VHH binders against p49116. Designs and how they scored, part 2

Target 1, 238 residues: p49116
Amino acid sequence: EGPLLSDTHVTFKLTMPSPMPEYLNVHYICESASRLLFLSMHWARSIPAFQALGQDCNTSLVRACWNELFTLGLAQCAQVMSLSTILAAIVNHLQNSIQEDKLSGDRIKQVMEHIWKLQEFCNSMAKLDIDGYEYAYLKAIVLFSPDHPGLTSTSQIEKFQEKAQMELQDYVQKTYSEDTYRLARILVRLPALRLMSSNITEELFFTGLIGNVSIDSIIPYILKMETAEYNGQITGAS

## First folded at step 26 (VHH)

Design d50
Fold by OpenDDE, fold request of step 32:
Structure d50 (fold): chain B 238 residues (1-238), chain A 119 residues (1-119)
Amino acid sequence: as target 1 above (238 residues)
Amino acid sequence: EVQLVESGGGVVQPGGSLRLSCAASGFTFSSYAMSWVRQAPGKGPEWVSVIRGSGDDTLYADSVKGRFTISRDNSKNTLYLQMNSLRPEDTALYYCARGYPLFGRFDYSSQGTLVTVSS
């Protein structure tokens, strides 16, 4: 068997909606987030090992880890997305909700803490100066996590995760040979992803989904959707 | 220009059936997923169903699953929605949309077709 990831899996290019409005409304945020989600899901789908797990297992796996993948994507695409601006806009929208008395004090606290965690995580990743290869492997490690409840083929998933870990280790040793503890510093960031609520992430970034459909419900559809079809919609090409 | 024209709406009793149609023009119909969206009076828009360009995959909102069927005829550039076992809560203006409303970007008609379910 060949490597888990190839150079083709390193590319992770997010295209933002254009033009960027002066005021980032819920729609813009949602569309941006949706594009990232799509990119992340189809990135996963492009991995042969992922394909080998079958549709049911793939769906379950993505349902379990989409928030983590999405968060890694936010970190990786933070500059392109102007993530700080997006988060500021989200906070502003939240303030409006607060003024309208739509949220409880506890909920406000939870949401604000979540935003803080997101920002902190992304900042920490930026400080580490994580490169495209490292992100790819980290995403793979997160994707192929066997410890989620209800997963099938956990042995195979674990195998893929180990492979991702080994490849990451090899890459880091090769590329950053003088930084002996880089791998450890990188991996230590992963637990932070598990502390983030998928529900709050969904609320913050995906409120603009038509009909308020859940990310959970659309994941199977995203995984089956053709990339060309989606791209056509993005560009408006006919 | 993209044009979407809905038809087939009307008044039906609970338990009745209707079939909506959407005539599409101004783009390569088969290259786009198509969706139905509805908006009830006083409510926000609700996604109903989507079908891929090839027609080989469909998705439904839980509220209509098992009752509604989305289909398309690419040779006629037409989208359909077969609505069975209609309920009063299905009363809404139904819109045809190009693309995936699930992602927040889609083109839809400004007119729609009205479906009223009333005893």
Scores: ipSAE 0.169, ipTM 0.579, lowest interface PAE 2.8, mean pLDDT 89
Fold by ESMFold2, last read:
Structure d50 (fold): chain B 238 residues (1-238), chain A 119 residues (1-119)
Amino acid sequence: as target 1 above (238 residues)
Amino acid sequence: EVQLVESGGGVVQPGGSLRLSCAASGFTFSSYAMSWVRQAPGKGPEWVSVIRGSGDDTLYADSVKGRFTISRDNSKNTLYLQMNSLRPEDTALYYCARGYPLFGRFDYSSQGTLVTVSS
């Protein structure tokens, strides 16, 4: 019982690696993306409803939706991340791969289409001026999606999603009372998240991970990491 | 000054065992997770195992699970990897690193010790 989210779940402060290099490289991009992934997973972990599902369900749920949460995080943090600069650096890397014949033309087309879809999603969210409360509820709606294959406890997950939807509706009605259609405009953006490929997201943002480590394989570790362990590793990154 | 010094590599026949050690200094060893990483000739690095700073939580790559055991002795600032049932595909340069297999790199790594598994 009680609200699904509290004000503590609205805070979503991404800290970028410092100093920013003069020329972006795959290591800076990967560290920046890993920090966003950590922040997203620990945001999910902090939700009492998520905690109530148990470790197996938690891991399965995050494995199913991490790319959508990550994409919402990219949109929310696009300015602090300088996302447009990161995407430009990735495009330059792709152009070098074409020059060196490292990727097929079909793969490059897939990756460029993904970049365009990501830019369009982030631009649409910026145009709507989505606030931190709205992002928190949108992330909760995405997190508690009962229709992913392989999930257990889908009835409880569905109830949590309905609660997130109700809380978003209440928030938008109270805060944006003059804008009758704001909720509808926000919700029609969510299906675009299902078009984002987790495989391509890994190629775009996580090519700097050690070779046999995939996001799917590290999710249980991220969920178990203590803040002190994370801070220790981040302090040593410079 | 952070230092990681490994030892224990060598040549062993398939099915044999080796124990690697990594001596740590220059930081509070018990506050950091530690990893073993290997790199086969001509290949990129492959994460092998990680152990939490307290020593109570471990994880292994699928390729070594059930055969390798990571451990640490925080009183001696030493990390260990017991490698059993060794196979030719385990042949690699093995090194220890500070941290979890996240963020694409480790801030400190040892120089590495060669393990060769051959008939």
Scores: ipSAE 0.212, ipTM 0.558, lowest interface PAE 4.6, mean pLDDT 85

## First folded at step 29 (VHH)

Design d55
Fold by OpenDDE, last read:
Structure d55 (fold): chain B 238 residues (1-238), chain A 118 residues (1-118)
Amino acid sequence: as target 1 above (238 residues)
Amino acid sequence: EVQLVESGGGVVQPGGSLRLSCAASGFTFSSYAMSWVRQAPGKGPEWVSVIRGSGDDTLYADSVKGRFTISRDNSKNTLYLQMNSLRPEDTALYYCARGYPLFRFDYSSQGTLVTVSS
């Protein structure tokens, strides 16, 4: 069989809403995040192995790992997104909620810690100078994780994950031959993704747009969208 | 300029039905997903339903699933919302919006008021 990923899967270009406002409002933040989420999901759809698992399994996988994929996307697109500025803006907006007594002290702590974890993760990835190929393989490893509850075809998923891991290893050995431990340094970052709450991520980046609709509930719908339709939404062309 | 004009709102008793319409202009209607959003007094905006540009796929909020039906006529540039089995909690100002629930909505200026009361 051919490789799991091709060069076409390396391209991961996020288009930010334009123009950037002087003050990053909730709509700008949420729209930016939404574009990233859609991009991540459409990226997954572009992988033949992902399609081979079938619609039900695909939906289940994305439901299980969307937060991790999204977080990797944040790291990968941190510069384009001005992620540090976005996170600072989110914190500022949270101050309003705090003042309105909508959050408990414990909840505030949880949310702030989550934001810190996101920033630290992205900073760590930046320090490692992760390239587009490495991100693609890492996303694939995260996507094809067989250890989520309720998944079907776990054997096949595991095979795809192994293939992603092998291809990453080969790439790193070939591209960074003088850095013997680069692969290990990259892989040890993955556990941090699973410590992040999907609920908090959803609250921070998406609640401003979707209201009471959950990310889980719309995932099947998003996965059915055509790329052209997504692009049309981004450009807003009449 | 994107223009959206809602109609069909009114007062209805619990269990009753209403059909909302939205006339769209200023853009290629069939190229965009369309959504209904509502805002109850004292509450934030709530997404209700979305339909793809082609009309071949729909999604509903859990609160209205099985009761509301979104549809569109691309030849007339019109969006519809059939609301059955209405409940008091459905009372809200209903807006037509261009776009998906995860993206920025282009809202209409006025909306149409739906009041469900005995």
Scores: ipSAE 0.133, ipTM 0.563, lowest interface PAE 2.7, mean pLDDT 89
Fold by OpenDDE, fold request of step 32:
Structure d55 (fold): chain B 238 residues (1-238), chain A 118 residues (1-118)
Amino acid sequence: as target 1 above (238 residues)
Amino acid sequence: EVQLVESGGGVVQPGGSLRLSCAASGFTFSSYAMSWVRQAPGKGPEWVSVIRGSGDDTLYADSVKGRFTISRDNSKNTLYLQMNSLRPEDTALYYCARGYPLFRFDYSSQGTLVTVSS
């Protein structure tokens, strides 16, 4: 059997909304995040192994790992997104809620810690200087995680994850032969993704556009979307 | 220029029904998903429903699922929203929008007001 990923899966280019406002508003933030989310889903769909699992299994996988994929996407696209600025803006917007006494102290702490975790994770990835191939394989490892509850075809998922891991290992060995422990340094970052709340991520990045619709409920729909539909939305073609 | 014009709003009692329409122009209607969005007084915009360009798939917000039906007639460049079992909390200005709920909408400028009251 052929490799899990090809060079086509390495490309991960996020197109930001234009123009960028002078002051980042909730709409801009949510739009940017939405584009990233779709890009991540589209990326997953582009993997033959993912398609081979079937629609139901695909939906379950993405529901389980969308936050992790999204976070990896944030890290990978941090520069293009000006992520630090976005996060600062989110904090500023959150301050309004705080001033209006809409949040408990515990909730404020929880949200702020989440933002901190996001920033730290992205910073850590930047420090490691993770390249496009490594990101692709990491995303695949995260995507094909068999340890989520309620999954079908777990044996196949596990095989795909192992394949992703092996390919990453081979890539790192080949590309970074002088850095013997690079693979370990990279993989040890993945647990941080599991500590992040999908609910908080959703609240921070998506509530402005989606409203009362959850990411969970939209995932099956997004996975059925055609690339042309996305492109049309992004370009605003007539 | 993208133009969207809503109609069909009005005052209705709880449990009543309304049918909204949106006339679209300035773009290839069938090539775009269309959405309904509403905004209640003092609240932010809320996505209500979306239908794919082909009309073969629909999605609804949980708050309206089972009560509202989105449909379209591509031959007439018209989007519809059948609203049944209306509730006071459905009171809002309803907008037609081009696009999906995850993306920036192209809103109409006017909207149509739906008021549900006894």
Scores: ipSAE 0.091, ipTM 0.534, lowest interface PAE 3.2, mean pLDDT 88
Fold by ESMFold2, fold request of step 32:
Structure d55 (fold): chain B 238 residues (1-238), chain A 118 residues (1-118)
Amino acid sequence: as target 1 above (238 residues)
Amino acid sequence: EVQLVESGGGVVQPGGSLRLSCAASGFTFSSYAMSWVRQAPGKGPEWVSVIRGSGDDTLYADSVKGRFTISRDNSKNTLYLQMNSLRPEDTALYYCARGYPLFRFDYSSQGTLVTVSS
């Protein structure tokens, strides 16, 4: 009973590390990405339907979809993050590595293809001028995906996903009533998210992680982390 | 500024135990998660364990799970690592650090050397 999301779930304010360095570096990129990941996990945690599924189910869902949520967050926050500048710096580094013959050509090709797909996705979302409500519902649809192996409570997860889909449909029809095909244009972009590699996302944005740690392994701790604790971790360290 | 001083390292036989300590100053200790990180000669750093500021949650690397116990005493601003059933591959320089594995660590210390050998 009641809507799946409220107006509080539309707010998605990413704050970047300050000051921005004259030259981009691994630490700035990793801290910026960490802030987006925390914001995305905190957003998911704030949803009453998500809370109702219980801690074990919450962890399983987020482990299955964190890369899709992160990618939607990149698209939504691309201007605030200066994402095009970050990706250009990464591409330049990779091209220099080819010229110096220091890295596998097959891996570099795989990474470049992923970057191109990410840029294409973000550009297509920007061209449609996807608003904050639409992003919130899209994130809910990918969060409540019942298809992943090993999930429990699949029927309840499916009901929440259907509710997110209905609320998106109602919102688009009310707000964009003269654009009959807007919902279809939005929804056909979602399959591309499943094709994004979490391994490459970690390589692009989370290279500062200690080598025996993955995003998947720390998700339970991010989900429990309070905002004040997170803010304390990113300030006053140097 | 943040100061972290490790102690308690030494030479032990395989199967032995050691307890490491880390004295912290220059920040509100209880507000921060704390980690142990180790580095064997010629290898990159390896995260070992983390404990939440409140002490409620801990996490361990698979390589030490069941053998090591992280703890803290917020009244003494001190972090601990109890290491049991030590193996030669645990030989490393051990650092305490402020933070979780996702976020950057502060390593402003010399560390304490643990050597496990027969």
Scores: ipSAE 0.118, ipTM 0.502, lowest interface PAE 5.3, mean pLDDT 83
Fold by OpenDDE, last read:
Structure d55 (fold): chain B 238 residues (1-238), chain A 118 residues (1-118)
Amino acid sequence: as target 1 above (238 residues)
Amino acid sequence: EVQLVESGGGVVQPGGSLRLSCAASGFTFSSYAMSWVRQAPGKGPEWVSVIRGSGDDTLYADSVKGRFTISRDNSKNTLYLQMNSLRPEDTALYYCARGYPLFRFDYSSQGTLVTVSS
């Protein structure tokens, strides 16, 4: 079989909502996040190996790793998104936008820590100057993680993850031959993704737009969306 | 210009049924997913349901799943929401919206009021 990823999988361009409001409101934030989520899911769908796993397995994988993929996407698109500004806005809206009920001090702390972890992760990735190929392979490694509970076809998933790892290694060796330890530095960032709560991410970025619908429940629907539908939605074509 | 006009709202008792309609114009109706959104007094908007442009796929909020049915007639540019087993908590202004629940969608400023009370 051929490589897991091709050059087409390197492209990851997020289109932000326009125009950007003077004050970043909850809807702008949620829409931006939703677009990123879609882009991430679409990216996964574009991988032949992912398609080969079947709809049920695909859904299960995405349900398991969407937060990690989303976070990698945040890091990758941090500049385009003005992520620091978005996160600041989220902080400003924390008490009023996340829950209708007044948040406890403990909950506020928990949410703030989550935001901090997001910032730190994205900053760390920026410091490493991760390129588009490396992001693609990292996302693939995260996507094809066989260690999530309840997955089927774990042997096949593991095989795909190994391919992603090997291709990343080959790429780094070829592109960054002067930096022998770059691969290791990149891979050791992945555990940080597992420290982040999907529930908190969902509350921060999605609650204001989709109401009481969970990301988990809409993933199958997202995976059925076509690129043309997405493009039509963001361009407002009649 | 995108136009969405809701109708069918009213006052019903708990356990009752209503059927909402939305007449759409100003765009190719069948090319867009359509959603219902509701807003209760003093609360923020809540997504209720979405149906794909082709009508072959639907999704519901957990709060209405099993009770509400979204449908569409592309030949009439009309969106529907069949609401059964209505509850007081379903009381809200219901809006028709063009688009998916994950994206900013166009919806009318009017809506149709649904009141569920004994």
Scores: ipSAE 0.063, ipTM 0.508, lowest interface PAE 3.4, mean pLDDT 88
Fold by ESMFold2, last read:
Structure d55 (fold): chain B 238 residues (1-238), chain A 118 residues (1-118)
Amino acid sequence: as target 1 above (238 residues)
Amino acid sequence: EVQLVESGGGVVQPGGSLRLSCAASGFTFSSYAMSWVRQAPGKGPEWVSVIRGSGDDTLYADSVKGRFTISRDNSKNTLYLQMNSLRPEDTALYYCARGYPLFRFDYSSQGTLVTVSS
């Protein structure tokens, strides 16, 4: 009943630590990534269909797809994050690790391949001029993926995904009526998201967290975190 | 000025218990999540637990789950860590920190030493 998403779910404004330091460091990259992750989780929990699934299902669903949501967020916010600059800094760090023989050759190849795939994905989304509505529906399709192992309520999740697909189709047909292949071009980008490694995403963007913390382990808390708690922590307000 | 002052550390035998306290001042305590962090000699810091500002939700590192309990009393501006079934590997400097582990902690206490030995 009713649309899956409303205009309030299209707004996705990332606030960066400002100004950008002259020299990027692990802490700036991690703070920027953590802000994007919070924004992505806040977006998901604001959706009535997501709320209707219940807290245990919410946690399971987000644990299964957080990396895909995060990657879509990177693409959507690539300009405001200066993602190209962040990735260049990471590549320079990897070059230094090779010089100091600190990582295995197989791991370095895997990380560099991931960076290349991420850049290719973001470039393709930018070339298509994916708008905020399209991103919101793509995130919903990724969020309501019934195929992940261990999920409950799979039939309801599938119905929500089908509704997101239908609403995306309707939006593209109305807004881009002269572009026959736009929906197809957008949808063929989605499978690449499942090939992105959450382990490598954590290495690229979340190295600044305390070493025993994984994103999977803190998702239940992020989902329950209030905006006031978030704002207090990123500003240090008393 | 934000202040966090911990207490309750000491020496205990394996299987024993300790309760740590962290007194907070200089900020609206109930508006912030609070964490316990530990650092064993010669090791990097390890996050132990976090509790939401309201006290209604908690999360634990796998290494302490089922043995440690985080709690808070917002009327006393005090954070607690009840540590049961202590093991030698729990030996560390324990400190409280404001916030949760998704972000860097902006304020933390000096720490109280917990030693678990026969």
Scores: ipSAE 0.292, ipTM 0.638, lowest interface PAE 3.9, mean pLDDT 86

